# VH-VL binders against p78833, part 8

Target 1, 198 residues: p78833
Amino acid sequence: MSFPASTHVYIAKIIGKKGEGDKILDLLSKVNEHVLKSEPFTKTYYFARDAKNPDYIFGLELYDSKEVLENSHKTSNPFLAFANYLTSTHAPLAEPLQLLNFKVVDGHLDKDNLGPDAKDYVLYTEYTGDSATLKQQLTVNPKADTSLIIHSLDDPSLYAVVTRYSKSGIEPGPAEISGATSVSQQVIYSGVGFLNRP

## First folded at step 1 (VH-VL)

Design r8 (framework fv_vorsetuzumab)
Fold by ESMFold2-Fast, scan of step 1:
Structure r8 (fold): chain C 198 residues (1-198), chain A 121 residues (1-121), chain B 111 residues (1-111)
Amino acid sequence: as target 1 above (198 residues)
Amino acid sequence: QVQLVQSGAEVKKPGASVKVSCKASGYTFTDYYMNWVRQAPGQGLKWMGWINPNSGGTTYADAFKGRVTMTRDTSISTAYMELSRLRSDDTAVYYCARSHDILTGYSFDYWGQGTTVTVSS
Amino acid sequence: DIVMTQSPDSLAVSLGERATINCRASQSVSYSGDNYMHWYQQKPGQPPKLLIYWASTRESGVPDRFSGSGSGTDFTLTISSLQAEDVAVYYCQQSYETPYTFGQGTKVEIK
């Protein structure tokens, strides 16, 4: 798969207090409606629950450029309503919002999105190590429905990989890279949005 | 209250087929995988495969590929396991068991009562 | 296929004493901090019952005398103070990859 060189990837880690996951996803559902209707340069807009913590919402967003994120997405009324809720006096977050900036190195996204009732998972893995080694060793898995390799814009030692398999059962994810530290998160695929714009 | 209720005992001759049913209640049938596990007399547990009731997709253990077929009927929340070309060593108790996706590591939290299948001439 | 081997095949333990059951996988069933290993209890004439999932998490309603530990290839189920109702066969199971596989079972009896 080919992505414009300007493609901006945004990873969101939204850790709500107990019971807040439903409200956060409801607000994101309204943002997603606007994205589908009015933001054609947003290629991925996907939010779903962490497998272990239903109040931890993981987001994967792909924009054709950082300008699309800053000037189109972040200025939309549904996004502002969502952002205002997270920063409100209600204080719905258990931890400060984590927003990570990446660029695409290589890969592909799901050809066809599964419906909201899909019960498989997405695996997100962060690798920290020597940049040149990680760039060389991290490879796209052609058997995965999604296999995306991304490189941090803020930390050159950080790479991440997003994988999804439509195969039932547990898939461990990408190979271990010698000399690198890795941390993985499993995300229930059923959520809000889309991995590949319809 | 979650329940899995299986069909009654079967006695079959070698070469025949058997179809065991598992009726689910007390939860959304399409939200959980349905596994089939068998246990021969005095022996341990052997996983045969599972079906995703939402998609109808199946995964079978290699030992049973070509002889086992798993299906479901979402209108009556029932899963089926059909085993063909029966041999005497297919004599076992057959269990259905649900798994709750990755939140529980696909562990089997509820089991049917078991269906005894006896294969004898 | 991943082979799961339990030890011992059977053990006799006095009421109130500790029972320890080991389970060894032929390859690691751990990945990125998660242990794809579960424990079941089966009493005569009954289906198996889930006791522990993710190697160490007790299923709802399971008494705290049951505990699980381990990672990689070596896992342990411990019953800290055996009660009469704990007489059963115990099975470990990996869900790291299909086919899912069980250990051969460990029979726990009262001495």
Scores: ipSAE 0.000, ipTM 0.448, lowest interface PAE 16.9, mean pLDDT 86

Design r9 (framework fv_vorsetuzumab)
Fold by ESMFold2-Fast, scan of step 1:
Structure r9 (fold): chain C 198 residues (1-198), chain A 120 residues (1-120), chain B 111 residues (1-111)
Amino acid sequence: as target 1 above (198 residues)
Amino acid sequence: QVQLVQSGAEVKKPGASVKVSCKASGYTFTDYYMNWVRQAPGQGLKWMGWINPNSGGTTYADAFKGRVTMTRDTSISTAYMELSRLRSDDTAVYYCAREDYGGNSLFDYWGQGTTVTVSS
Amino acid sequence: DIVMTQSPDSLAVSLGERATINCRASQSVSYSGDNYMHWYQQKPGQPPKLLIYWASTRESGVPDRFSGSGSGTDFTLTISSLQAEDVAVYYCQQSYETPYTFGQGTKVEIK
């Protein structure tokens, strides 16, 4: 299997007030340095801006287990600095922090490194509907550089899909699933961290 | 106290370049964005772009893309705005203005302005 | 780009009377409960000065006769009792998206 059965996926939605995106990403850059050096069981640690709102930071995190997140990642000094900033009296967030728990259904992540000149987008789509139908109809796209299907641990009716294509003009829109509702977010690929651990 | 001090007036010929400086003091230079805004004689305010002094990242208004470059030197807390291929309609007062990350205040402090005159 | 339109272009008000300036955005500049709209005062020969940010928050040191209101596309700056020192051009500005854009300005003068 490409991913351990114990793999925990987190989707972070960090919606900052005007101007906060840069500060949030700077703090996450410090967390990423620690993750690369000291957290070998973190497979993905990726944060980047929403295409429409530079202060909306999208996060995708994959840990080999929940224990890696709770006992290693959340206790690190850079993470605590980041978390303390978000909950400080400065009140940098426009909306309460959303941290959504998922498990991997199927898929793959590209090994391309994030760079300051990357012009590509990551597409994140949430599907709400009948769980059995979504599990059967959502399929990995082998033509994508990244194609990841994840299922909510908190809401059985929620699935999400993360896709990335390295070339403009070949990116299909999100799959249409009969009987399900979907909402999509386009994320600027260039950001902090890594989609697949080097 | 917070101060933004800009370089002196410039007179340039069409086709030349001008580089305006903005020296910050009284706060941590890398904690605030620096914006550039111009005002042609008798006209309103026009935003040119911003630089994040911490990262060096920039965003420019489309009207100035290809002609404007914003940089900074953190060792002397100074931001720069360079405008190339000057035209007579670039005659204006150029302001730097700081902006905080949290929106606690938008452009809360402004430089005194630098008059740039472009004439043959 | 978001176009900011102020009305009126100029306004003459007697000392002690109310001055009202309107600013309309070509699209909503509100998001997640916040209004990305700010007001500046500019006197001749001086740089602009921040008066009101986030539509209704008064900048430190700004007299309480200045107030801001509005949301979405329609915003107002009010000077409840005009003083001689308030003669200036007033600009609204959106920071919802880049490029940041300003209104054309409203000149406030004494009758």
Scores: ipSAE 0.006, ipTM 0.455, lowest interface PAE 14.1, mean pLDDT 85

Design s1 (framework fv_sonavibart)
Fold by ESMFold2-Fast, scan of step 1:
Structure s1 (fold): chain C 198 residues (1-198), chain A 123 residues (1-123), chain B 103 residues (1-103)
Amino acid sequence: as target 1 above (198 residues)
Amino acid sequence: QVQLQQSGPGLVKPSQTLSLTCAISGDSVSSNSAAWNWIRQSPSRGLEWLGRTYYRSKWYNDYAESVKSRITINPDTSKNQFSLQLNSVTPEDTAVYYCARDSGYDFGAFDIWGQGTMVTVSS
Amino acid sequence: DIQMTQSPSSLSASVGDRVTITCRTSQSISSYTHWYQQKPGKAPKLLIYAASSLQSGVPSRFSGSGSGTDFTLTISSLQPEDFATYYCQQSYTFGQGTKVEIK
């Protein structure tokens, strides 16, 4: 798979207070409906729960360009409702909202759209280390249905990898990279969004 | 029925290059559902994976960290085979060498193996 | 670096015995453990893949189980042809092997 050089990747880490995960996902489901109908240049719009904390919502978003994110996505009414809820005086977040900017290094996205009964895990791993080493050592896994390598626009020492295996149902652990530190997160699809636009 | 048949020298001198070949029948070396591996076995190190080659719109290679500076695994689509070259061999490279197929979505499950080649590195 | 440790390193058993071999991995995030049988002078043969799936053509007396860090290969009723060395494997790393010998 080929990605435009302008492709902008957005990782969202939304850590809600106890019980807030359901409300956050409900708002995101309305954003997703708008994205599917009205935002054709959003290629991935995927939201999932952390496997260990149901109130921790992970987002993976791919836009054809930064301008799609800024001018199309962020100006939509459902997105504004979602953003206003997160920043409201209700204070639903346990930790400050994290929104991380990446670019695509290499990879491919899922051939099939995830349905509400999707049960396979997606694994998200962050690697911190020497940029040249990480660029050389992180490789696309051709046996994964999704295998995406991304590089931070804000921190050149940070790379991340997203993988999904639909046929096995059993995901291998993250690749070990000599001289780099890594942190992995398993997430469970929650019925909101898509890895590859249908 | 897929079969792997190995060939190559059994005796190599220190500092020379070890060269082995694995011929494939019943499958294609460029099959997009297979990966082609080299694994060795010695009393001191046991079973040790060395690397693999596989085709997915282009050719890819993965190598074990311990040998990556000395190893090359190459496919040959015209002969339907793949080879191992291991440079600058030492007596520690003495082992039985196997080629093996990793197939489908079993991630590293080696379902077909060659017969093995005993390689001795001595002067 | 994933470490695979097998227990026991060797065992003696009689035909008809139930044999259990365990494999512990240093990492807890994958159930992708495979089991092999190797007889003297032969290449290893795949028995079980992905922790519990029986390879085609392998007798049903062989079974695998486990998740997380602990995995088990069981032979429910040992046959004469089962005397061999058994290996577990995860992520291209092999265990040290368990030799199953006649009592």
Scores: ipSAE 0.000, ipTM 0.439, lowest interface PAE 18.5, mean pLDDT 83

Design s10 (framework fv_sonavibart)
Fold by ESMFold2-Fast, scan of step 1:
Structure s10 (fold): chain C 198 residues (1-198), chain A 123 residues (1-123), chain B 103 residues (1-103)
Amino acid sequence: as target 1 above (198 residues)
Amino acid sequence: QVQLQQSGPGLVKPSQTLSLTCAISGDSVSSDSAAWNWIRQSPSRGLEWLGRTYYRSKWYNDYAESVKSRITINPDTSKNQFSLQLNSVTPEDTAVYYCARDQGELLPYFDYWGQGTMVTVSS
Amino acid sequence: DIQMTQSPSSLSASVGDRVTITCRTSQSISTYTHWYQQKPGKAPKLLIYDASSLQSGVPSRFSGSGSGTDFTLTISSLQPEDFATYYCQQYDTFGQGTKVEIK
């Protein structure tokens, strides 16, 4: 499977105050319902908890274009309710919302529409280093259910990799790239949304 | 109304393959809003989810780590049913086996259950 | 492995009593817990899904609440048909069960 050249990828890091993860995911569940019914050009809309911090919500979003995000997604009533909650006087976030812009370099998405296993996880790894080296050394794993390589639109030295295996108990570490630094996050696979649009 | 009806042997010898079938009425085994599960219950281990099969453009299976090397769950669209095969059984596999439907959502719950089949693994 | 621990493991109650059963997960990995009732010789029956949603056909005396690691099933006024074992579940993991028996 190939992605349109215009595909826009967002990585969302939503770090809630203690106990806020539940409310954030509940609101995102309502956004996801609208995305499934009304936003056919959203390829991935996936939000789940960090493995170590249940109030840290990780998001992976793929839109066929930036215009889908701006004109279709951000104008929906469920999205506006979600956005308004995050910026409300309740102040549910422990840290400012982080939204990272990427393009797809290579890869494929999970073919499962639903049914994540709590034991499974999505591994998200950021690599910082020489762009040509990272582009050459980061390779798609054809045995993974999801293996996606993305390159920052805002920082040419930043690449990221998203990987998921359907086999419970497999915990592949991030690829070691000479001359690059890496930071990995494990995300519980069970969450809100979909990795590959039904 | 969805109904699940189980059939299969009650006695299996150690090292043999356990085979059970679950017949579905009121829904399709290939429904894209459902998934079809096997769950067992024993005094020593309680309720254990074993795995599921579901259709989303193609067939998928999820299996519990404890049985993954021995288990196969297969749909049969022509008969509207799905089966469990568990290889190399031991007395530890003695349990009541249930089939069950989940909604096929990210946070699965089991809304309809078969009647259960008591399986004894004994020589 | 995620562990679901129910408290208490058993309780004795009388008809008309308010019964509370709790379920704690070893890790907060889901917003939602599901609750089942099982009578001897029968399959489990879904009572509550997504922490607080009442399954169709289930009496309103059953309710669920909670978030994070701690979840609760409440029976507001216990009836004779409610003597059973109750299980919580998240994802692929079930609690060990709470037996509600006649005092």
Scores: ipSAE 0.005, ipTM 0.464, lowest interface PAE 15.2, mean pLDDT 83

Design s11 (framework fv_sonavibart)
Fold by ESMFold2-Fast, scan of step 1:
Structure s11 (fold): chain C 198 residues (1-198), chain A 124 residues (1-124), chain B 103 residues (1-103)
Amino acid sequence: as target 1 above (198 residues)
Amino acid sequence: QVQLQQSGPGLVKPSQTLSLTCAISGDSVSSDSAAWNWIRQSPSRGLEWLGRTYYRSKWYNDYAESVKSRITINPDTSKNQFSLQLNSVTPEDTAVYYCARAGTEFYYYGMDVWGQGTMVTVSS
Amino acid sequence: DIQMTQSPSSLSASVGDRVTITCRTSQSISTYTHWYQQKPGKAPKLLIYDASSLQSGVPSRFSGSGSGTDFTLTISSLQPEDFATYYCQQYDTFGQGTKVEIK
């Protein structure tokens, strides 16, 4: 309902070569097991496939602070195994790894863990424009199960929105913001992890 | 309106254990949006963070490397307080000791509420 | 292993003066730099958090700026109650302090 002001949001875009999505998710499943049992300051650890490309893994991660990410998460054995695989001579990635740093502006996470229901709908949209305008015009959707507005720590003109709907047939498009460019959107189904720590 | 009040002895002999307590009002020691810190200040070392305790589904402690082998910070939920124990003290541990709250709204350990401070002298 | 270097170690100023204090970090790891004011015999008081955010109840003459390795605290018009020592902090590391003395 309310997030610590220190909350660090990490957006991961992991685009594997054909057939790599399964291996990437298998490694992330092992990371997720460690996160759930041993990293209590990770509020969200959610990875799911892009709706159009099953080898594109989208990640949403919420940490109580950047220190949790740097000193706890990134030093874990399962994470190192995952990172080592992505940078190995096997070269499993089709495109360079994208890891984006954000902070929470406003929003809420759903009350239940995202189940294995492939009909669950998640939308990720990036907005580029005047920061004050985007902060004012981007609003939390109270009808969504999850609705997050996040602001880039690396680019003050970049905001993003994550929206989840658990009901089939509810697939609203991204909000249109006058004076802003929508850079990307993702529609995501099935994955590993948790959206709100149980 | 959070307030911190410190108590403990001001004189400690070398090799003994320093023990200080910080009583909390206006917040809970088990609040999941706060971390409870001990800091000391001396002319030779300036402001020096010693450690913290905080509750996030279970209790955690972080300690500064300089004191890690000698320090324990413990919460007491029944009394709504937290304590510092520093073992095997030396004259170099002479300092003013402060307890302080770091709220999560202050982006990574900004400390918005401080205790009054306790002057601790280590001498024989 | 973050080293915080604060400058100057002391300065002399008059009421109404603009005062600037600088803090340099050994690494450009975060904007999470905080500034404190400490008066003799008192605990430090949080003035600025996250480089530029003014703490509730702190006068608007205090401001913070900076990114990367260099951060600055500014007092736009020094008042009698502002003669104090000022400290920067990043993570668990504090600067050495800057004493603002009456001229």
Scores: ipSAE 0.007, ipTM 0.443, lowest interface PAE 17.0, mean pLDDT 82

Design s2 (framework fv_sonavibart)
Fold by ESMFold2-Fast, scan of step 1:
Structure s2 (fold): chain C 198 residues (1-198), chain A 124 residues (1-124), chain B 103 residues (1-103)
Amino acid sequence: as target 1 above (198 residues)
Amino acid sequence: QVQLQQSGPGLVKPSQTLSLTCAISGDSVSSNSAAWNWIRQSPSRGLEWLGRTYYRSKWYNDYAESVKSRITINPDTSKNQFSLQLNSVTPEDTAVYYCAREEGYSYGYYFDYWGQGTMVTVSS
Amino acid sequence: DIQMTQSPSSLSASVGDRVTITCRTSQSISSYTHWYQQKPGKAPKLLIYAASSLQSGVPSRFSGSGSGTDFTLTISSLQPEDFATYYCQQSYTFGQGTKVEIK
């Protein structure tokens, strides 16, 4: 794999009230512009809609370290504007903000940069089960443009997989994993940001 | 607007090859957002997926384990159709055969348009 | 290889009844379930995709729900044209079908 051992992965689940998705993505577009210009140690900054709920914004973020997230990203003016909107008296969220901490197990990010306004489908699959079994059975798909396996830092039974397929290769569904007690998959599309920094 | 029209023989003798075609209108067989499937239905096995062909920068095929050694599914871009060849048929291959378009990615894999079906009897 | 089991295999109902059909997987892994209606001599017709999304042109009395291993198709008020066999599908595996017959 090509990821530093210090790499910190952040999964964001932002569930807005009806009609809030557009405003949330607009604010995140401004954060993304700042990240591209001023945060060279942020390797992935991708936010897009859930296919079933346009007000549910999924985020995938990769930082060279947790210190980059805490000291560079979270202190930026566009990020603070975004965070202040989410916590404002307007109360735009339907459910509490979920920010999940992961480490990279293995994988690769998109060969082609999606650019700041990514418009492709990404699959996000969560597996819960026996940690050792899931670690052994989850394998990188070399035919995917993005195939990233991540392990929760907060819940050792939780693994997740992020995949993207362009025009090449096979379009697989989620792998059937022995030892998984549950599996869930989101289809993610129409967003902002990048899977691999230009 | 998308329509699938099937053609082929209804009676095939044991040990021979079953050949069916599915003509597509309202979409392209080389569409990069679709896959083209053969599914059969019999009283003993119910609805049974046989395989698919699809274009993603090049052509791919996937086949069900139960028929993998006997089946070929081929696209024909010039005629905008795809075909099924099933070798060495037995009476167990007696079924109604359907072609179907598959939508993927956004909502999982489901079959949104189906051909009219072809009843195939394998009998001497 | 996932097994899809429908319950019941058949049911008798009257026009206006609420009908519920369940589909269960043999394994905990199930991302999306799709539902089809088939009338005698016809090809299956897509009703619901991705567990709960209504296909264009399908009446709103049809609805789907569920996640994980258990999925349901509900017909809120059965109409004469709804007497048919219903199938669930996940991946490339179909359930055995549920026949909805006149009581």
Scores: ipSAE 0.005, ipTM 0.446, lowest interface PAE 16.3, mean pLDDT 82

Design s3 (framework fv_sonavibart)
Fold by ESMFold2-Fast, scan of step 1:
Structure s3 (fold): chain C 198 residues (1-198), chain A 125 residues (1-125), chain B 103 residues (1-103)
Amino acid sequence: as target 1 above (198 residues)
Amino acid sequence: QVQLQQSGPGLVKPSQTLSLTCAISGDSVSSNSAAWNWIRQSPSRGLEWLGRTYYRSKWYNDYAESVKSRITINPDTSKNQFSLQLNSVTPEDTAVYYCARGIDFWSEGYGMDVWGQGTMVTVSS
Amino acid sequence: DIQMTQSPSSLSASVGDRVTITCRTSQSISSYTHWYQQKPGKAPKLLIYAASSLQSGVPSRFSGSGSGTDFTLTISSLQPEDFATYYCQQSYTFGQGTKVEIK
């Protein structure tokens, strides 16, 4: 699948205090509704729980350009309600919000809709190492429903991979790259939003 | 400056259809940043949201469950207005009816920043 | 269905008083609590939207706050024009109203 050269990718790590995951996802469901109906240049808007910590919300966002994020998404009322809650005196976050900036290197997005019975996981893996080596060795998996390779705009040594498989019994695990360190997170597929705009 | 002006009959007989219109000035009924709502107020039920219509590449409607089977809210782009039709009315539908503009966000329960004057509707034989 | 309980149902106050009105929701599913002022024979007027955002043209003595199931409207120094009924709204449900009367 082809992405515009201006495509901007955000990985969100939203680590709530115990019991906050439900409220955070509820607010994001309202943001997602607005994105789906009113933000046609947002290609991906997906948020779901970490497999081990239900209060850790992972996000994947793809915008056709940075201007879509700045001028459309961040000025919406549901986004402002979400942002206001996270920064309120209630202090719902265990750690400061992380938003990581990436560009697309290669890949394709999921074609299936999120269903209420979806039980599959999304695997997110960060690789740190020599940029040229990582660019050469990380390859798109054509058998995955989603296989996306992204490169940090803030740290040239950082690449990340997002994969999803809908078929039972497939455990993709992270690719092993000699000379690079990797950290993986499993995310429950059943979340808020969409991996590929319908 | 946005203004909403309501019109329609104040007396409706039981089993008939209530029809009200809300004319918009200072904004477009097809504005991408607005949703157009009907709300009623009675002593027995207080303030009740009834439904909304709004334009985002195509027209959408949302209706309250309590009236969903009887209600239609329709925009009219040529006249820059929207209407309420409520079928099979009963005395319980007696209320002051308001039209209102909702602030654009895609959550249930928009904030209503501009309101019409209200129309007292009595359902009586 | 969301149930909104507004408290108190009525209160008596004097000009200059600090007035606090609270809404409790049966479900903490949204931060979209909005507050309205209504005077007899008039339509409601939006004061606060999305829990804490002040509507343009509304005096700064009005403020909103809240988290979880509890949301509050505060009038820091009541003025003569503030004697009215106040309503909260979350999602598509309104509270039953709080009448602020002269003491």
Scores: ipSAE 0.000, ipTM 0.444, lowest interface PAE 16.1, mean pLDDT 82

Design s4 (framework fv_sonavibart)
Fold by ESMFold2-Fast, scan of step 1:
Structure s4 (fold): chain C 198 residues (1-198), chain A 125 residues (1-125), chain B 103 residues (1-103)
Amino acid sequence: as target 1 above (198 residues)
Amino acid sequence: QVQLQQSGPGLVKPSQTLSLTCAISGDSVSSNSAAWNWIRQSPSRGLEWLGRTYYRSKWYNDYAESVKSRITINPDTSKNQFSLQLNSVTPEDTAVYYCARDTYYDILTGPFDYWGQGTMVTVSS
Amino acid sequence: DIQMTQSPSSLSASVGDRVTITCRTSQSISSYTHWYQQKPGKAPKLLIYAASSLQSGVPSRFSGSGSGTDFTLTISSLQPEDFATYYCQQSYTFGQGTKVEIK
């Protein structure tokens, strides 16, 4: 798959206090309705629960350009309602919001999105190490439904990989890269939004 | 190009109300992609955000906790400007006051990309 | 409230030097840090937004990097016009400033 060079990728880590995950996803569901109807240049808008913590919401967002994010997405009424809730005096977050900027290195997204009742997982893995080594050793898996390699715009030593396998018997763990450290997160695929715009 | 032009008094007596205005050209005060801020700077406190006004289907205001009980920020769409009123001033309110535009980058935060020229305000008897 | 701490508070440098200024935040919000330059008697001017994006019209010798709680502004080859005070900002909180003076 080919992405525009201007593609902007966001990884969101939204860690709510106990019981906040439902409200956070409800607000994001309203944002997603606006994105589907009014933001045609948003390629991916996907939010789902961490497999271990239901109040930890993982987000993957792909915009065709920074302009789409700044002038269309961040100024929408549903997005402002979501943002206002997170920064309100109610203080719904257990940890500071993490929003990580990436660019696409290579890869592809699910061709056919599964509905919210899907029982499989998305694997998100961060790698820290020598940039040239990681760029060379991290490779797209053509047998995966999603296999996306992204490189941090903030930290050249940071790469991340997003993978999903929908077929029984195909569930490789994260690749081990010599000389790099890695941290993996499993995300329940059932969530809000879409991996590939319909 | 966006330009912000400030006007208002430079000397205010303690207990009076400080009133400043910021005129906007090259953008609309009711633009749904902008917010309009007041920021002050003093040697003792550095750069200090005071509050903002913005339009998103209706008008909103946000104010810093330190001045919340004394501050009002109002837009004027007919003149394409916005104002600051700060009540019951004390010598601690002596500062250079700036108006500035931000555009949201994610969670109601954004860089302040255009600034007014600044107005030096002295609170003295 | 977010707390922003800059290091150093001041530094002396010569034209051509590489200068690095750091900003530490109490919150681990990546990509939210912005950097400003202020010259005496003037308003601050935006240099870098979202940690690493260069503002239009700003010379390429300025760069930003960092994530989590630790962010840096780098001037790769200091020019005479770069002697100024630099501020970081996250949300509506500013750092205390770093004054870059001629050596």
Scores: ipSAE 0.000, ipTM 0.451, lowest interface PAE 14.2, mean pLDDT 83

